# VH-VL binders against Probable D-xylose utilization operon transcriptional repressor (gntR): the designs that were tried, part 10

Target 1, 226 residues: Probable D-xylose utilization operon transcriptional repressor (gntR), of Paenarthrobacter nicotinovorans (Arthrobacter nicotinovorans) (q8gal4)
Amino acid sequence: MDATSKRLTRTTVASQVRDFIVMEIAQGRLPLGAPVREMEIAAQLGTSQTPVREAFRELAALGLLESRIHVGTRVRQLAEKDLVEAVPIRSALEGIAGRLAANNYHKHAEEVRGSFEAMKEVAEGGDRRVFAAASTTFHRSVVRAAENASLLRAWNALGIEVMTILAMASSDIPLDDAAESHRPIVDALEAGDPELAEHALTHHVAAYLPATAHSNGGVDAAVQAS

## First folded at step 4 (VH-VL; framework fv_tarlatamab_arm2)

Design g77 (from g02 with heavy chain G31K K104W)
Fold by ESMFold2-Fast, scan of step 4:
Structure g77 (fold): chain C 226 residues (1-226), chain A 122 residues (1-122), chain B 109 residues (1-109)
Amino acid sequence: as target 1 above (226 residues)
Amino acid sequence: EVQLVESGGGLVQPGGSLKLSCAASGFTFSKYAMNWVRQAPGKGLEWVARIRSKANSYATYYADSVKDRFTISRDDSKNTAYLQMNNLKTEDTAVYYCARNPYWYLSHFDYWGQGTLVTVSS
Amino acid sequence: QTVVTQEPSLTVSPGGTVTLTCGSSTGAVTDSYYPNWVQQKPGQAPRGLIGDTYNKHSGTPARFSGSLLGGKAALTLSGVQPEDEAEYYCLLYYGGAWVFGGGTKLTVL
């Protein structure tokens, strides 16, 4: 026997259902606040309700779906206050990550450059979900380069991919521009400049604030608070 | 129906040159990165070269074993990718496969051609 | 030169579960390396199974799954069928370039 064969295997049909729902939300085909029914998703994907229920539970845990007794399941309708509260925390964590990562970059350059190139490759397809996933992978590579396990655990707990998907769903920014907006982060890290890296990440993440928050000075507040 | 058809393989002497072609049909060729992958008799797969789409400036990448000897190119108007092989060595003997990956998704090498055999010997 | 390592051979019984792994000489395999898995049967061209760690090609049976496991990419087959006997290759993304593993010969007995 192979020792690894004793480990639990992932249920791939449920994962495919999760990816489908995430993609529908990211592309705007399943609007924020829209109802989602297990039977309809099962019928659309030619699968049974069991993997759909598993996917719904996982997406609810990630904060992308919510279920109400007697009302059913819907795509989470985030209020602007939710992003206003979460983005400054993400900005602060990633600013710290950038500062630390700049000092360790030589050990992590291959991983960070690789994930940056991946974002550029997927940007042209117009698939905002795929881009959100690639963007999340890139940001995770920077946080990992900080070599601070507590920071990585805290960052993972924020549901960064969900936040990125919701920001992308609410934005008309061309994906090529979105990918390129990450270049100052890579440049700062390659220069080994902790202050520049902190600024690049803090500024970049602060741009995920909703337009209403931006109009009310939210960007300045987030950047200064971070 | 997605198809990739390799051609141009054959017997060549050490130090010689050969140009392989990969003719694509059944999909929008210009939207895909194209790869050449080889397999020596009885051995594993080895990635050889990659060319990206126009949107990524036709960027090219090579395995160290073939760098400066092989050149990958493409002609989107003909739906064809090429591999120009110069200064061939006996260790370049292999079946050469053409494989695609989507430019918008870092996914599997979903479709492969049937391969073309290149034999480098005296 | 970066080396990607796989188990040379593995054996599993029909209906059994087996996990193949893919490691890199440059360090832990993470999501940044976008692991892909390819299947090749004797005398046939390779075919894509999984890309971007866990994303399946449309023709890939449900019993195949990709994951990250202990600093390596993993391919798991949960209810192995006789037709799954083949060579399996992983390949990792290095910022535009790809590197193949040495391949795993899976025997189904």
Scores: ipSAE 0.626, ipTM 0.804, lowest interface PAE 1.5, mean pLDDT 84

Design g78 (from g03 with heavy chain K104W H108Y)
Fold by ESMFold2-Fast, scan of step 4:
Structure g78 (fold): chain C 226 residues (1-226), chain A 122 residues (1-122), chain B 109 residues (1-109)
Amino acid sequence: as target 1 above (226 residues)
Amino acid sequence: EVQLVESGGGLVQPGGSLKLSCAASGFTFSGYAMNWVRQAPGKGLEWVARIRSKANSYATYYADSVKDRFTISRDDSKNTAYLQMNNLKTEDTAVYYCARNPYWYLSYFDYWGQGTLVTVSS
Amino acid sequence: QTVVTQEPSLTVSPGGTVTLTCGSSTGAVTDNYYPNWVQQKPGQAPRGLIGDTYNKHSGTPARFSGSLLGGKAALTLSGVQPEDEAEYYCLLYYGGAWVFGGGTKLTVL
């Protein structure tokens, strides 16, 4: 992000409220499915309800919060069904991206390597929200390296950032293990091997499926789709 | 090969305290969230408390019925979860089970211990 | 205060089909509540059957299935066996906390 974008984000109270809620969700302090009330957040942060209401609208549009008749506003819960549906599609798209990116890696090596090192660095800090953002940035860098605008648009449509934030909030995996699991992807891309890169991305992403889903052909479906 | 073994149950008077232990083996304990669930004699199951892994700062959650009186904790070096029960009431009389939640999602109570009986009576 | 409701008792003949339901006082049950089903036989610890509405735990027989029916979570047993006689509990997730239903005593006659 440029200096102007950073400054505008810092001066917007609604953006600060949004970032606070995202952090609370990612760290597990605001649990999945927990009710969220505008008045309580406003009181906690010492602000008026107007910027909090704006932040709630933004988070609902992003799919992190949901409002239901008779229930009110709650943190969205990431059901296993959501992963079973999205992961095979993501695996197929990222497998294609890896294959294409391997041929163009020399043009994108700094971005891909840089985002991988960033994941490792933020994992040391233990901030799951920051890690979710870094992980999403890494995967997007591989998709960008494919140099295929249609693929990038399709990948962006899957809501990967929101899924990653919610998955990290529901997960107890150590962040250093999560970061290191991406190393085979970088190694395959650096080798310039399209087949190996496709395989590395496909199997890495398929590993996000629960063991029960794998038994029902989830992993096989993801691999075959690639 | 996954095993959970509860201990520390016994007879205690109302207002007293008791600490339960859940010893885990056969899996990487530090990566799993742990739960306590109880069952009063002849009654149904009731969820009591949950503790997440170190990666989630050992975040804890409690049922409203025990929130001010019970404390869940863990010692990853000993592969053991604990439930400290204070200000016990006769209504806390139950078999207490520990159960694990796997990595990546909240949605499974896959392995349970055999339980330990806590009797609160005067 | 959330209440999760199950049928207190149900009876089914061997080889028959039976569906147990799990409802919430807060409204319609969806998969966002991570419906779980556990089985408990007399004198035994509970064992997990189904998590997240549909997903069988390892060791759960093929005759068991989970679903959502009429705003409730459902557990269906088809081709019921005598050993399926047990108490069945559902539990739903509410913002960090789990809430069990009262249990259904399934009698196989």
Scores: ipSAE 0.006, ipTM 0.517, lowest interface PAE 11.6, mean pLDDT 83

Design g79 (from g05 with heavy chain K104W, light chain Y34F)
Fold by ESMFold2-Fast, scan of step 4:
Structure g79 (fold): chain C 226 residues (1-226), chain A 122 residues (1-122), chain B 109 residues (1-109)
Amino acid sequence: as target 1 above (226 residues)
Amino acid sequence: EVQLVESGGGLVQPGGSLKLSCAASGFTFSGYAMNWVRQAPGKGLEWVARIRSKANSYATYYADSVKDRFTISRDDSKNTAYLQMNNLKTEDTAVYYCARNPYWYLSHFDYWGQGTLVTVSS
Amino acid sequence: QTVVTQEPSLTVSPGGTVTLTCGSSTGAVDSGYFPNWVQQKPGQAPRGLIGDTYNKHSGTPARFSGSLLGGKAALTLSGVQPEDEAEYYCLLYYGGAWVFGGGTKLTVL
């Protein structure tokens, strides 16, 4: 009985620690690149180090924290190099998805349109983490509409949601502008035009790539959505 | 205080029609999306329909089980949402609840009405 | 069609801790499904507890928390009170539509 109660308590505390850290990052109170210390979190939340360590492992696996042997644990920072490497791959995959999805749109119109409307709905709330989730769901709906399992697996392997959360957390782009930037994708799919859909997706994703070699500040501050 | 009050439930025969109302008070009704959720006797909750605010052109969404038979609507001047139910089946027997969704954030289903019973029986 | 799965029943002692989970037949549940949790006591209307994975509604007691756990949404109660005996439903978002889980009946003994 004591063993069962202790195990459940530790699992619960670890989940609460994870929730706390995610919200601190999303709200900007725990900045990107900032160190995160097990002892400090344990003291702040009135718990032992064991559940905090479990939460740290989970968040590292999720890509929100990174651990390095000589540096310790830090909030992951999205660097220009990450975007330079990932954006061309994402653009190619989503361009293919758009082309295929345009041919299948009649089967998937409600899901795609519903996800777009969800983005518009959450944009007015100003919560960038919530918007990042809605945006990821929209892009996934387009990839799913391509009806190509290999493409969906490759797209899932890129960690799109984690990248979007980190980019949006550091961005000052108005969320209503970010939401509306997806309208050309919906319009192209609804028109059933594979070439236009491919162009709309590749152009939209390419906007996430920095236009110049250097950003204004240390970390990428914005996703280019307009 | 926030209140949602359903009405219009009752006994109806298979193939019949019934219109439910959800009267809202204590908040700015026009800013919220509204849902209908039902619960058959002794069973779980099932989402039925949603209608968005005027800012989203009153867009409507339906569960597959009720699509083409049920119509959700609203009258912002009366702070009331409606569910028109046509071609009713015995499996539509349930307590019907209305629940609100904030337009500006995703804290969905924060407040619910007390429910109104619809019984479809011969 | 999409199925949302919850534990049918769970038992916990007063003051204890319990975690309820919510899974999807479509794959791992992430924040893009906007997990919500509602509570329903016998003979009463449901009430909202948690929206968008972690977001507590006004009036939700501090002992309730939401999270993502191993590809599922989770609702945790710490320091359970007798009045927490109820049915708990999760619901997930699928592009305009919502899908409820089957509910978990929590017994507080």
Scores: ipSAE 0.000, ipTM 0.464, lowest interface PAE 14.4, mean pLDDT 81

Design g80 (from g06 with heavy chain G31K K104W)
Fold by ESMFold2-Fast, scan of step 4:
Structure g80 (fold): chain C 226 residues (1-226), chain A 122 residues (1-122), chain B 109 residues (1-109)
Amino acid sequence: as target 1 above (226 residues)
Amino acid sequence: EVQLVESGGGLVQPGGSLKLSCAASGFTFSKYAMNWVRQAPGKGLEWVARIRSKANSYATYYADSVKDRFTISRDDSKNTAYLQMNNLKTEDTAVYYCARNPYWYLSHFDYWGQGTLVTVSS
Amino acid sequence: QTVVTQEPSLTVSPGGTVTLTCGSSTGAVTSGYYPNWVQQKPGQAPRGLIGDTYNKHSGTPARFSGSLLGGKAALTLSGVQPEDEAEYYCLLYYGGAWVFGGGTKLTVL
């Protein structure tokens, strides 16, 4: 019997459970600070508790959930310091993703364009949390188009959904402008220009830094200081 | 109460034209994208066309099977969406439904009309 | 041309659990495709059941749930009732356009 395939399947189920929980957080159904129950998640996804427990442990290690003895598991509340540290890493990862995705765009064009149009549509509604989820879905589609599994794993480990919710909540940018700011990324990918796509993504993500970080030179200054 | 009512179906010969109407009530029509979906006798559902709200410049989208033959439009003052069908083929025979999408989310085909039958036959 | 694939038919016993899946010819189904699920009973107009992967429409029974597992969208029914016998369609979003799956005929025996 080939046991390797079965173990990979179990690991994949746990990663999908992780993605589901993150999406619930992004869409506000699981608020920051709210309790999370293993049995409810298992029931929602039609799976056993084993992969759900694995997902909970991993999300706790990644700082998205906090699990305390006798208190249970809750969605962690992120601080501005977490954004300042993570945005330069996200910018670098998405720059690499853009460069690679430009070469594969023909295979992923429908998903990337679809996510961009979705951002424009939800921006009309004015709900910044819903927009944060749509924006995260767009960025994930670009990372997926890079066709690099290690890159996608590293990107997922940053807790992008919760970071994006926090960044959008603290921003005053009009949502239609926020959606439109992604157009240079789509244009570069459609042109098949790896260098332009890398620059478009690194510059765009850097804009998510808090104003105080920008006064110190933004992403470049933060990376140099590290 | 949300209600969608289709009308304008009937019998037409191949190559003919027909215009369907979808009258909406019970919600703020101008804020919803509207879809036409069809179902041939004994077959599955097929998405036909979509029109967005004014905020998205009434952008229109079509299935490849109907491009250049069908035109979706809307009149927000009358709470009505339309489907103009030209150069009809026997393969266009179907019950035509209208369905709405909230513009806040891409998550809903929540309300559908009862449908109107279009038969393309000699 | 994009093709959305569903199981043509599935059978489940009353009170049982069944999962229907929805796949895309363009690759793994993700939240970016905004999977929707629609139920249609014989001789009736379709009814919206689940939108945006997990979001139940008003009036959708608690026994229905949506998810993304194994690169496909999934609709799970737990504690199936005889009235759940119907055709189930998924549809995926492709940049303004929607594409329906072929439908799954669920038989409750």
Scores: ipSAE 0.007, ipTM 0.519, lowest interface PAE 10.6, mean pLDDT 82

Design g81 (from g06 with heavy chain K104F, light chain D52Y)
Fold by ESMFold2-Fast, scan of step 4:
Structure g81 (fold): chain C 226 residues (1-226), chain A 122 residues (1-122), chain B 109 residues (1-109)
Amino acid sequence: as target 1 above (226 residues)
Amino acid sequence: EVQLVESGGGLVQPGGSLKLSCAASGFTFSGYAMNWVRQAPGKGLEWVARIRSKANSYATYYADSVKDRFTISRDDSKNTAYLQMNNLKTEDTAVYYCARNPYFYLSHFDYWGQGTLVTVSS
Amino acid sequence: QTVVTQEPSLTVSPGGTVTLTCGSSTGAVTSGYYPNWVQQKPGQAPRGLIGYTYNKHSGTPARFSGSLLGGKAALTLSGVQPEDEAEYYCLLYYGGAWVFGGGTKLTVL
């Protein structure tokens, strides 16, 4: 709990179930592709199936869970190599977004800077899951500033929030450094420099790849796919 | 045209003091972070100190080799950055360069002065 | 002490391609180190070439490019010219402080 949060907001049982499942995924206790059963979660948390079912629906809409009529519910199957494949695509899309957004920044400055400031505030609380959500909101604000509906649809289809959760869970980067790493993006957009904005987005996104080597090793994203 | 001009170098004995100046022209000085970088004769570059703009509360940073002996400062009204060097050692002998730093996303050290020589010798 | 490591010297023929690397004692170099590249010719002040891994300084020739390669920052020159003979320094950011590499002397023969 953050000291600045609205303490009197009543938390539903369904939202508590959702937060529990997200934390289990973020901490690796619910692996990608693992089956998740309503009955087992209800028993584990001492609640009925109704709020668990509602939480499952919300998580499926967010792209963290998937349900099939004869297979049941699973944590979405994103293999590590799928993340390595998706990051270059995300990098390319956000690079295009940055280049276009630099031309429209004056119309979107409040949303973009507001999202950046929100990331900095969230970083002080130390919750990596909340930070992942704030970071996703910031990146989406840049894509929206590009004023290209096809780009936004393509970006939304990539499951960016899920990738961000996994990247933050796998990283030991201090959250204040993570938040501050976004400042060059904002500054390039503020300057109206399309080339700087494109480059700021492309390699910033690459930095979110989880390490596959030891703490003293490093890999190129293209090599990590093998 | 952007220009940075260093001055204040010279010969000094170990334990002595010198104050270097970096006079800036051709840009809005107050909006930029300023750095001092040195190069000992025949050796590589070594970053010494940085001072941020007023927007970042004039925050200062120092290399471990100088942090209790050197003080970086600036006077925005004179478009000038300073490096006060106290308790000088023979290892401080170097050409001292002034370099501006707009922020992370630009070339960081985009413009440099010609340098001023500091010789610490007995 | 944090140490930034570069090749001490490299040789390349005119028109050839050469890649200089920049490593950190703290682990793999990422964009979070804000890699910079600076060129210095004999008797001259240093000149900025590339900042923030890929971003060229105004006036940096198109033949220069920056990247991340094998856990290191990299500076690649394609179609090297005789005038590119110089010392090249990389510079990495550590949360407030900057640390220079030892420099690479590039000889064009």
Scores: ipSAE 0.005, ipTM 0.427, lowest interface PAE 13.4, mean pLDDT 81

